VHH binders against q01730. Designs and how they scored, part 18

Target 1, 276 residues: q01730
Amino acid sequence: SKSLKKLVEESREKNQPEVDMSDRGISSMLDVNGLFSLAHITQLVLSHNKLTTVPPNVAELKNLEVLNFFNNQIEELPTQISSLQKLKHLNLGMNRLNTLPRGFGSSRLLEVLELTYNNLNEHSLPGNFFYLTTLRALYLSDNDFEILPPDIGKLTKLQILSLRDNDLISLPKEIGELTQLKELHIQGNRLTVLPPELGNLDLTGQKQVFKAENNPWVTPIADQFQLGVSHVFEYIRSETYKYLYGRHMQANPEPPKKNNDKSKKISRKPLAAKNK
Short names: E, the ipSAE of ESMFold2; O, the ipSAE of OpenDDE; V2, 0.75 times the mean of E and O plus 0.25 times the DockQ between their complexes.

## First folded at step 6 (VHH; framework vhh_8pnl_2)

Design q1 (at its last look DockQ between E and O 0.32; V2 from the best seeds 0.00; counts 0 for: pae E 5.6 > 2, grease 24.5 > 24.2)
Fold by OpenDDE, look of step 6:
Structure q1 (fold): chain B 276 residues (1-276), chain A 123 residues (1-123)
Amino acid sequence: as target 1 above (276 residues)
Amino acid sequence: QGQLVESGGGLVQPGGSLRLSCADAGFTFDLYAMAWYRQAPGKERELVARITYGGRTNYADFVKGRFTISRDNAKSTLYLQMNSLKPEDTAMYYCAATKYTPYDLRPTSYDYWGQGTRVTVSA
């Protein structure tokens, strides 16, 4: 494999817009000499490394459209990441993020946001997160969300929403405002009911994906799941269900207990102390 | 679950051409990066070509301009035009889809795989 130095030099000399530095054992972006001088690049891949931080210098790569940090050890992002005005695809999957930086929602062109396998919850999102109105795909699977904020409905261009293996106890009614939604992944949560407003969406077609297994559904909903997704949606659209849902919500039932010990998640394990 | 179905494989003479197709069913095609992989008997699966949802392409070194990966988002179909085929190109060819960038070289990172289509190049 070419040295990192050679990759940087070749990109500069040949004006190559794409740089792939995946699986190179990189612990710091600052250690890659000349990386931040590559202002012409539109794609940077740093997946499968050992990064713990992203330096503010990332903002110097002004033409980035794709930035991939998949499978690192990143705990915090700099605020400057939102300054990348051309960024369309940001992959932060399989890291150690507990929070997103202030102003993260200021990205203007972001279409795909991958946040799978982190330590995020509803309090981890900045106040302007849902200003990302250009988002088409949002992946939040394998995090620690108990609540999905109602502001999710503001993401009107959303086509894919993945919430698999969180701790969700409910879905907001505003999910029904996502009229472009084609894929909804909510399996592996603590959901007992669905908001009737979800019935406003068409997720029953052959090209649509609706995954909702491994939830403690109430019996009337569970019975419909046994018949198929189409039956579920027909049922939640019914006046009978709306009435039952209302009664259920008024009773304010205790949420199901968390069954999964998430303390064993890789993202929560201490980083091996650098043997100085 | 989304399914990928490959087609277009077959027997061809050295120097011949094939066009492989991969049809999508059950996921939002245009939001996925796509790739072609191949596996010859007794060898490891290897990347042939990748294409982002935006249409940027990357090829393995052995392709040397002989193959072209393309996609039609309206038809939810991925293509691999293979020209100047060689006996060493004989393999099972697989279509793959991922929500990640195509530069993720680990096959385990892909969300969907096809069953494959066999390409045999022989005199």
Scores: ipSAE 0.145, ipTM 0.618, lowest interface PAE 3.2, mean pLDDT 90
Fold by ESMFold2, look of step 6:
Structure q1 (fold): chain B 276 residues (1-276), chain A 123 residues (1-123)
Amino acid sequence: as target 1 above (276 residues)
Amino acid sequence: QGQLVESGGGLVQPGGSLRLSCADAGFTFDLYAMAWYRQAPGKERELVARITYGGRTNYADFVKGRFTISRDNAKSTLYLQMNSLKPEDTAMYYCAATKYTPYDLRPTSYDYWGQGTRVTVSA
């Protein structure tokens, strides 16, 4: 209801730590006069705008703990994003990212990273990405990952990992090192087998979530899914399954056919559709 | 899995108050946005109030300052304080959770729903 100018003035004058500029038709943060002078703010919401880039000036907001760019048209981030050393929550969901900047893993307090519905793959992750060891939630759903790097095991505080609707052909055994994991979403991939080490995790209880539908599971695994998730975990812990898995890996079969046409994904259309 | 459990519903006179609670003992409670919805017989489920994982709140227009949503992340509990209750507030009240913090008041996909608690305002 307030103009952007009024929002900036009010925050500055009253030392308000939280600024919400969602759904304001903003195409450039540089067009919001005085925005980067608000060094005191701890929370900035710019969701549901028309941003295509994020300027290096974002580093001037040095006290940010929450930065929300959900549902914009952002194609790239400046390397300066990692200068936000107090950042705990970064939402970049529903954007057009195909890479993350060099040095991205230097944001050492980050707890929640939302990257759902972008154009990322395993080559999009900078070399220090897995230094984000404070992460509690990592959302990578609706991207183009074919593999998940083994370094995922370094994220030992992770409680939520969402990989839904990627092109994953396997999960690394290191996923079994994520002993704090409470939610794992792997539905809609090209997975045929599960690493036995996934059995190290307790994902079958009432407070846990394991979603794995819409994968081309081998028949022995598919049969267990029909009985229920608890049967899947009992099976993958068995010596019978460890032998089957070993034979499968030795055979090194050609991966199943990739997911079909993603050209209708909003992040890839020349003209964005806001209400979808 | 991940069921939400509502409580605190009941029968109350017009002008009265109730406090609804929604428990989820999950350790990831503070990573979700939460909402209260309601459904009267023969009507569609509608948003009452929502709260983000960071504590920002939004209310449906019909609330008009009568209800307050809050959360206690340490206890994994969502609350709805309902004051100045009217007969048209009679409904089944549902707790919902999602990883997204929707801005609009139209229902979108929520990951989890409770079974509901009944609120009846006589007359």
Scores: ipSAE 0.115, ipTM 0.537, lowest interface PAE 5.6, mean pLDDT 86
ESMFold2 (binder alone), look of step 6: mean pLDDT 78; pTM 0.800

Design q2 (at its last look DockQ between E and O 0.22; V2 from the best seeds 0.00; counts 0 for: pae E 4.4 > 2, unsure alone 63.4 < 65, placed apart)
Fold by ESMFold2, look of step 6:
Structure q2 (fold): chain B 276 residues (1-276), chain A 123 residues (1-123)
Amino acid sequence: as target 1 above (276 residues)
Amino acid sequence: QGQLVESGGGLVQPGGSLRLSCADAGFTFDLYAMAWYRQAPGKERELVARITYGGRTNYADFVKGRFTISRDNAKSTLYLQMNSLKPEDTAMYYCAATRYTEYDLRPTSYDYWGQGTRVTVSA
């Protein structure tokens, strides 16, 4: 295998736009001599390393369109990440993030944001997060969300929304504003009812994906799932269901108990870090 | 619907080169992880190369640096540049696509497959 030094030298000498430094045992980007001088590169892969932070110097890579930090130990991001104004694909999956930095929503071209397998919840999202209106795919699976903020409806270009294995107790009515959505993954949550506005979406077709298993659905909805997803959508569009949903929400019942058998969440972050 | 359409196969001499393409007439590939597979007569289909949403590539050991997988989002096309071709590279070559992440690109995760393009390297 080619050394990190040679990868940097060859990219600089030959003006190579793509650099792959995956699985190299890198603990700090600052240890890679000359990395930040590669202002020409459009793609940087640092997956499967041992990064715990990302230095502000990442902003010096001004032409990046693809940045991949998959499977590291990143606990925080610098505010400067949002200055990467050409960034289209950001992969932060399988890290230790419990927050996103102030101003994160300032990235104006971002199309794919992978945040699966982190320690995020609804309070982790900065106030301008939903300015990411160019997003086509948002992966938030295996985090700690209990609600999905109503501002999700601002992401009107979304084609994929994955919320698998969170702690969601409800979906906002604004989910129905995502008219370009082709895939919705909400399995493994604490959901009991669906907003009738979800019925505005076409998620039952041959090229669409709707996954909703492993939720404590109320009996009328659970019965429809047994018949098939198309029956669920027919039911939630009905006036009968809209009435029952309104009464259910007015009653404001206690949410179902949390799923306490989440070994992957226990293994991602020590409880002691939560006390500081 | 979307169907994957491979092209660029043909007959080539040992040591030669071919560039395979895979396009979809019905949708773009920019939200898919993609792969090339091959199948010689009487053998199982085997991975040649794969590329994720984020651009991470992996190659089968037999490639030994001779092939390069790439994608062009502007043309919605997957490529396989094949250099230093050997007679044992003779096979049907298929492209495949799935919506899953880079760490789960196994054959059971691929949602769509093309019909293939034939590559023949004369002995």
Scores: ipSAE 0.098, ipTM 0.486, lowest interface PAE 4.4, mean pLDDT 85
Fold by OpenDDE, look of step 6:
Structure q2 (fold): chain B 276 residues (1-276), chain A 123 residues (1-123)
Amino acid sequence: as target 1 above (276 residues)
Amino acid sequence: QGQLVESGGGLVQPGGSLRLSCADAGFTFDLYAMAWYRQAPGKERELVARITYGGRTNYADFVKGRFTISRDNAKSTLYLQMNSLKPEDTAMYYCAATRYTEYDLRPTSYDYWGQGTRVTVSA
């Protein structure tokens, strides 16, 4: 494999817009000499490295459209990441993020946001997160969300929403405002009911995906799941269900207990102390 | 559930051409990276070509300009134009879809796989 230095030099000399530095054992972006001088690049791949942070210098790469940090050890992001105005695809999957930086929602063109396998919850999102109105795909699977904020309904261009293997106890009614949604992944949560407003969406077709297995559904909903997704949606659209849902919510039932100890998650283990 | 269905495989002479298609996606096609893999008898499955949702392409070293991967998002169809075929290209060819970009060089579990289409190159 070419040295990192050679990759940087070749990109500069040949004006190559794509730089792939995946699986190179990189611990710091600052160690890659000349990386931040590559202002012409539109794609940067740093997946499968050992990054613990992203330096603010990332903002110098002003033309980035695709930025991939998949499978690192990143705990924090700089606020400057939101300054990348051309960024369309940001992959932060399989890291150690507990929070997103202030102002993260300032990205203007972001279409795909991958946040799978982190330590995020509803308190981890900045106040302007749901200003990302250009988002078409949002992946939040394998995080620690107990609540999905109602502001999710503001992301009106969403086509894919993945919430698999969180700790969700409910879905907000505003999910029914996502009229372009084609894929909804909510399997592996603590959901007992569905908001009737979900019935406003068409997720029953052959080109749609609705995954909702491994939830403690109430019996009337569980019975419909046994018949198929189309029956579920027909049922939640019924006046009978709306009535039952209302009664259920008024009773304010205790949420199901967490079944999985996520404290043992790899993303929560201490980083091996740099042998000084 | 989303399905990928490959077609276009068959028997061809050395130096011949085939065009593979992958269609009938039960997912949001244009938001996925797509790839062609192949598996010859007794060999491991290997990457042939990848294409991002934006249309950028990457090829295995053995392709050497002979194959072209492309996609039609409106038709939810992936293509592999194969020219100058060689006997060593004989394999089952698989279509795959993933959320990851083509620049992820590590083997990843794709979200969707086809059943494959057989390509045989023989004199």
Scores: ipSAE 0.254, ipTM 0.670, lowest interface PAE 2.6, mean pLDDT 91
ESMFold2 (binder alone), look of step 6: mean pLDDT 78; pTM 0.808

Design q3 (at its last look DockQ between E and O 0.26; V2 from the best seeds 0.00; counts 0 for: pae O 3.7 > 2)
Fold by ESMFold2, look of step 6:
Structure q3 (fold): chain B 276 residues (1-276), chain A 123 residues (1-123)
Amino acid sequence: as target 1 above (276 residues)
Amino acid sequence: QGQLVESGGGLVQPGGSLRLSCADAGFTFDLYAMAWYRQAPGKERELVARITWGGRTNYADFVKGRFTISRDNAKSTLYLQMNSLKPEDTAMYYCAATKYTEYDLRPTSYDYWGQGTRVTVSA
């Protein structure tokens, strides 16, 4: 493998647009001499390093379309991340984020946002988060969400929404506005009912994915899951279910108790498990 | 179930080259990590090369710089350029895709598989 200095020099001298610095033990981007001078690059991979922060200098890489920070120790992002006007793919999975910076939603070209295995909840999202209306894939699995804000319905271009292994107690009716959705992952939450509006989506075909196991579903829904996912969707579209759902909401039952053990989150797993 | 379709296999002399292609017009290509696997008769399926949606490439040790994985997201096509082919490279070559994680290199993590294309390097 080439040294970091060689990678920077070759990119500069040959005008190479893609730079891969994965798995190099990097603790700070500021330690990589000349990195921020590479204003021409469109792709930067820094996955599997030891970064704890991202410096504001990231904004100097103004032509980035792909920025990959997967599997680091990042605790915060600079507000300048949103000034990357060409960014289409941002991978922040397997980090230590508990907030996103103010103005994060001003990244108007973003298509893929990977936030799996962080410490985010619904209060971590800045007020303009749902301005990310160009998103096609949003990965929020293994975080601490208890609700999904109704504004999720503004992300009408979503094809993939993953909410696996959060603490969700409900889904908003606006989930039914995501008419381009091909994959919905809601397994491992605290969900008891589905909004009837979910029935507006086509998630039961061979090219679609709907995963909902490991939730404390009420008996009428649990019975349909035993028959198959297509039966669940037929049921939630029925007038019988719409009536029962309305009565369930009027009863306003207490949410199921949390029984998760967050000490075993994948972000805290041994390195061998992370490298597979 | 997206039904990836491989092509470009065939018979070749030792030292020759082949370019494998894998096409899928049924989903957005840049949302997927892609891989090439191979399986020789009597052996287990093994990773040849992987390219993530974030742009990271990984190669099996036996490749030794002879193969190059690449992708054309505009055409929804994955490629494997195979140079300096050896008789031990004789196998069925499979294309695979997944949406979940870029760090998982195990075959059980891939959601979609092609039917394979045969590569035979005459001994």
Scores: ipSAE 0.183, ipTM 0.559, lowest interface PAE 3.2, mean pLDDT 85
Fold by OpenDDE, look of step 6:
Structure q3 (fold): chain B 276 residues (1-276), chain A 123 residues (1-123)
Amino acid sequence: as target 1 above (276 residues)
Amino acid sequence: QGQLVESGGGLVQPGGSLRLSCADAGFTFDLYAMAWYRQAPGKERELVARITWGGRTNYADFVKGRFTISRDNAKSTLYLQMNSLKPEDTAMYYCAATKYTEYDLRPTSYDYWGQGTRVTVSA
């Protein structure tokens, strides 16, 4: 494999818009000499490295459209990441993020946001997160969400929403406002009921994906799942279900217990102290 | 569930051409990176070509300009135009889809795989 230096030089000399530095054992972006001088690049891949942070210098790469940090050890992001005005695809999957930076929702063109396998919850999102109205795909699987904020309904361009293997105890009614949604992944949560408003969506077709297994559904819903997704949606659209749902919500039932101890998750283990 | 179905494989003479298709996606096709892989008998599966979510392409070294990967998002179909085929190109060809970029396309990282279409190049 070419040295990192050579990759940087070649990109500069040949005006190559794409730089692939995946699986190179990189611990710091600052160690890659000349990386931040590559202002012409539109794609940077740093997946499968050992990054613990992203320096604010990332903002110098003003033309980035695709930025991939998949499978690192990133705990924090700089606020400057939101200054990348051309960014359309941001992959932060399989890291150690506990929070997103202030102002993260200021990205103007972001369409795909991958946040799978982190330590995020509803309190981890900045106040302006749901200003990302250009989002078409949002991946939040394998995080620690107990509640999906109602503001999710503001992301009206969403086509894919993945919430697999969180700790969700409910879905907000505003999910029914996502009229362009084609894929909804909610399997592996603590859901007992579905909001009737979900019935406003068409997720039953051959080109649609609705995954909702491994939830403690109430018996009437579980029975419909045994018949198929189409039956589930027919049922939740019924007046009978709306009535039952209302009664259920008024009773304010205790949420199901967490079944998985996520405290042992790899992303929560202390990073080996840098031998000073 | 999302499905990929390959077609277009067959028997062809050396120097001939084939066009493979991958269709019937049960997912939001245009939001996925796509790839063609191949596996010859007794060999490991190897990458042939990649096309990113944004439509940028990358090819294996052995392709040497002979193959072209493309996609039609409106039809939810991936293509591989193969020209100047050689006996060494004989393999099962697989279509794969992932939400990740083309530079993160490891076999274990794909969300969807097709069943494959067989290409045989023989005199």
Scores: ipSAE 0.081, ipTM 0.582, lowest interface PAE 3.7, mean pLDDT 90
ESMFold2 (binder alone), look of step 6: mean pLDDT 79; pTM 0.815

Design q4 (at its last look DockQ between E and O 0.65; V2 from the best seeds 0.00; counts 0 for: pae O 6.4 > 2, unsure alone 62.7 < 65)
Fold by OpenDDE, look of step 6:
Structure q4 (fold): chain B 276 residues (1-276), chain A 123 residues (1-123)
Amino acid sequence: as target 1 above (276 residues)
Amino acid sequence: QGQLVESGGGLVQPGGSLRLSCADAGFTFDMYAMAWYRQAPGKERELVARITYGGRTNYADFVKGRFTISRDNAKSTLYLQMNSLKPEDTAMYYCAATKYTEYDLRPTSYDYWGQGTRVTVSA
C-alpha cells in the first residue's frame, strides 16, 4: 500500500478528487502531512482507523461532498464540520459520539447521514438538527434514543429512517408527515403501540421496508403482525384502532423496562490510556 | 430485508461476453452503493467493480477495461457487462449493496448480498 505521504502528493500532483486512507492505523488527522492542503478533493475516506477527534482544520477541505469516518473512536466533532457547504454524504457510523456539535443542522446539502452505533440520544441533537431538510437517509440505529423528537416530521425528504435497537418508548405522530418514506426500521425498541398517523404512509409494497420485530406490541397489534405488514397498516388506519389508541394514551401506561444493558457497549468502554 | 437476485451467468468460451444483472427487491436502490464480487473455488471473495449512487465507478486491477459496471435506478437494477472473458474469470459472481460509501468496500460493510450467479469460462 502507498504511504500516506505519497497519497497526498499524488492527489495534489494529479489533481485527484478522491482520497482513500482507510485502514491505515491513523490516530490523528493532523499527523497526515499535507492532508488539509488538499482543498480540491471532493471525497475523503478515513474509515477503519483510530481517530478520536476531528480537528477544526477539516473546514479547509471546502469542496468535500463525501466524508467517511466509519469505524473510528471519535468522541467529539468540531463545529466547523457544518461549514462544509458541499457535503452531501457524512458517515459517522461506529464511533463514540455522545453529542453532535452546535450548529450541526447548518449543512445545506446533506442527503445521507450515518450515525449508527454511537451513544446518541434525543438530548444529543443540537437545536437546529431538524433544519437538515435535504436529508434523504437518516441512520440512527444502535443508539440510546428513548424519544424521537416530533420535529422529525420536518425532514420531509426522508426516504430511509433507521431507528433499530434504540430504547424508543413511542413514535411521534409527525412520523406520518414523512410522505416520501420508503424504509422504516424500528425493530428492537420498547414500542407498544403505533401512532395512527403512521397509516398515512405506504410501507407495505415490494420496494418498501418496514421492520418492527422485537417490540412489546400490545396484543391487537401483535396479532396483525402475525398476519403481515399489510394487515398492520390496515388495522392502524381503522377507526377501531384510533379509538383504542386514544384510550391507551389517556391511560398513560408505564413504559416497558429496558432489557438490554447498554453499559457494556464497546463505544462506552474507556479508551486505553496512551502509555505516556 | 432487501433481496438482491443475480442473473445472466452461464458457460462461455474464452473471449466471449456475458451480461450479469442484479435486480433489487425491498430497499431504496438509488440510496445505495452497489458492487460486484466474485469467488472462485478455493479462493477468497474479491471485489470486481463498484458504483456509487451517483454513478462513479471503480474496478479491480484484473478487469483491465474488460468489464463495465452500470446501474438503472428507475429499474432498480445493477449490471456487469463482461467482455473478453478468460478462464481465470470463472467464479460465482455476487451482487452487493451498502449504504453510500465511496471507498469502504470490505465485504463486511455491505448490508445486502445476492445468492450469486455462476460464470464458467471454458474452451
Scores: ipSAE 0.022, ipTM 0.416, lowest interface PAE 6.4, mean pLDDT 90
Fold by ESMFold2, look of step 6:
Structure q4 (fold): chain B 276 residues (1-276), chain A 123 residues (1-123)
Amino acid sequence: as target 1 above (276 residues)
Amino acid sequence: QGQLVESGGGLVQPGGSLRLSCADAGFTFDMYAMAWYRQAPGKERELVARITYGGRTNYADFVKGRFTISRDNAKSTLYLQMNSLKPEDTAMYYCAATKYTEYDLRPTSYDYWGQGTRVTVSA
C-alpha cells in the first residue's frame, strides 16, 4: 500500500483528480504534507479516520466536487467549507456534529448532503441552511430532530429525503411542496399523523420509496398501512382525513413519549479534552 | 419497492467476451454509486469494479484493463463489459448500489444488491 506522502506526490505528478485516504488513522489533515497543494483534485475521500476538526485550509482545494468525511470524530466545521464553490457531494455521516457553521447554506452547487448519525437538531441549522436549493438528496437520519422546519419546502429539487430514527413529532405541510421527491424515509420517529399535503407527492409507485414503519400512527392511519402504502396516500388525500387532521391539530395532543436512550450513542460520548 | 436485476451471464470460451447488465427497478439511479462484485465457488465476495454517480471508475487489480464498467442513467442500467475472459473469472456476478460515495470495499456498505448472474469460462 502507498504511503500518504506517495499518494499526494502521485496525484500531483500524474494530475490524478481523485484521492482516497480512507482508513489511514489520520487525526489531522494538517499532518498530511502537501495535501492542500492539490488544487486540481475533484474528489477527496477521508472516510474511516480519526479527524476531530477540519482546518480552514480545505478551501484551498477549490476544484473539489466530492468531499467525504464519513466515520470520523468531527465536532465542528470551519466556515470556509461553504467557499468550496464546485462542491456537489458532502458526506459528514457518522461524526459528532451538533451544529453547522454560519453561512453553511452558501454552498452554491451542493446536490448531496449526508449528515446521518450526528447530534443535530432543528436548532443546529444556520439561518441560511435552506438556501441549499440545489440539493437533490438530504440525509438527516439518526439525529435528534423533533420537528422539520417549514423551510424544507424551499428545497424543491429534492428527490431523496431521509429522516429515519429521529424524534419527529410532526411533518410540516410544506413537505407537499417537494414535488420532485422520489424517496421519503421517516421510519423510527414519534409521528402519529401525516399532513394531508403529503398526498400531493407521488411516493407509491414501483419507482418510488416510502418507508414509515416504527411510528405510533393513530388507528385510522395504522389501518391503512396494513392495507398498503397506496391506501395511506388515498386516505390522506380524502376530505374525511383532511377534516380529521384539522381536528387533531386543533386539539394539540401531547406527543408520544420517547422510547430511546441516546446517551450511549458513541457520538454523544465526550472526547478527551486536548487543548492546544 | 425496487430491486437490482442482473442479466447477460453464461458459458463462454477462454478469450471470449460477455456483457453483463444490471437494471434499476425503483430508486433514483443517477444518485447512486454502483459496483460489480463476484463470488467464485468457495471464495468470499470480492469487488470487480465501481462507478460513481458522476461516472468515475475504479477497478480491482485483477481486471488489468479487461473489463469496463459503465452506466446509462437514462435507462437506469449498469453494465460490465468483460473481454479476454479467463477460467479464473468463473463466478457469480452481482451488482450493488449505495447512496453515498465512501468507496468502502466491504459489501455491507451497499444499500442494494442483485441476486446475481452466473459467468462460466470453460477450461
Scores: ipSAE 0.224, ipTM 0.605, lowest interface PAE 4.4, mean pLDDT 87
ESMFold2 (binder alone), look of step 6: mean pLDDT 78; pTM 0.814

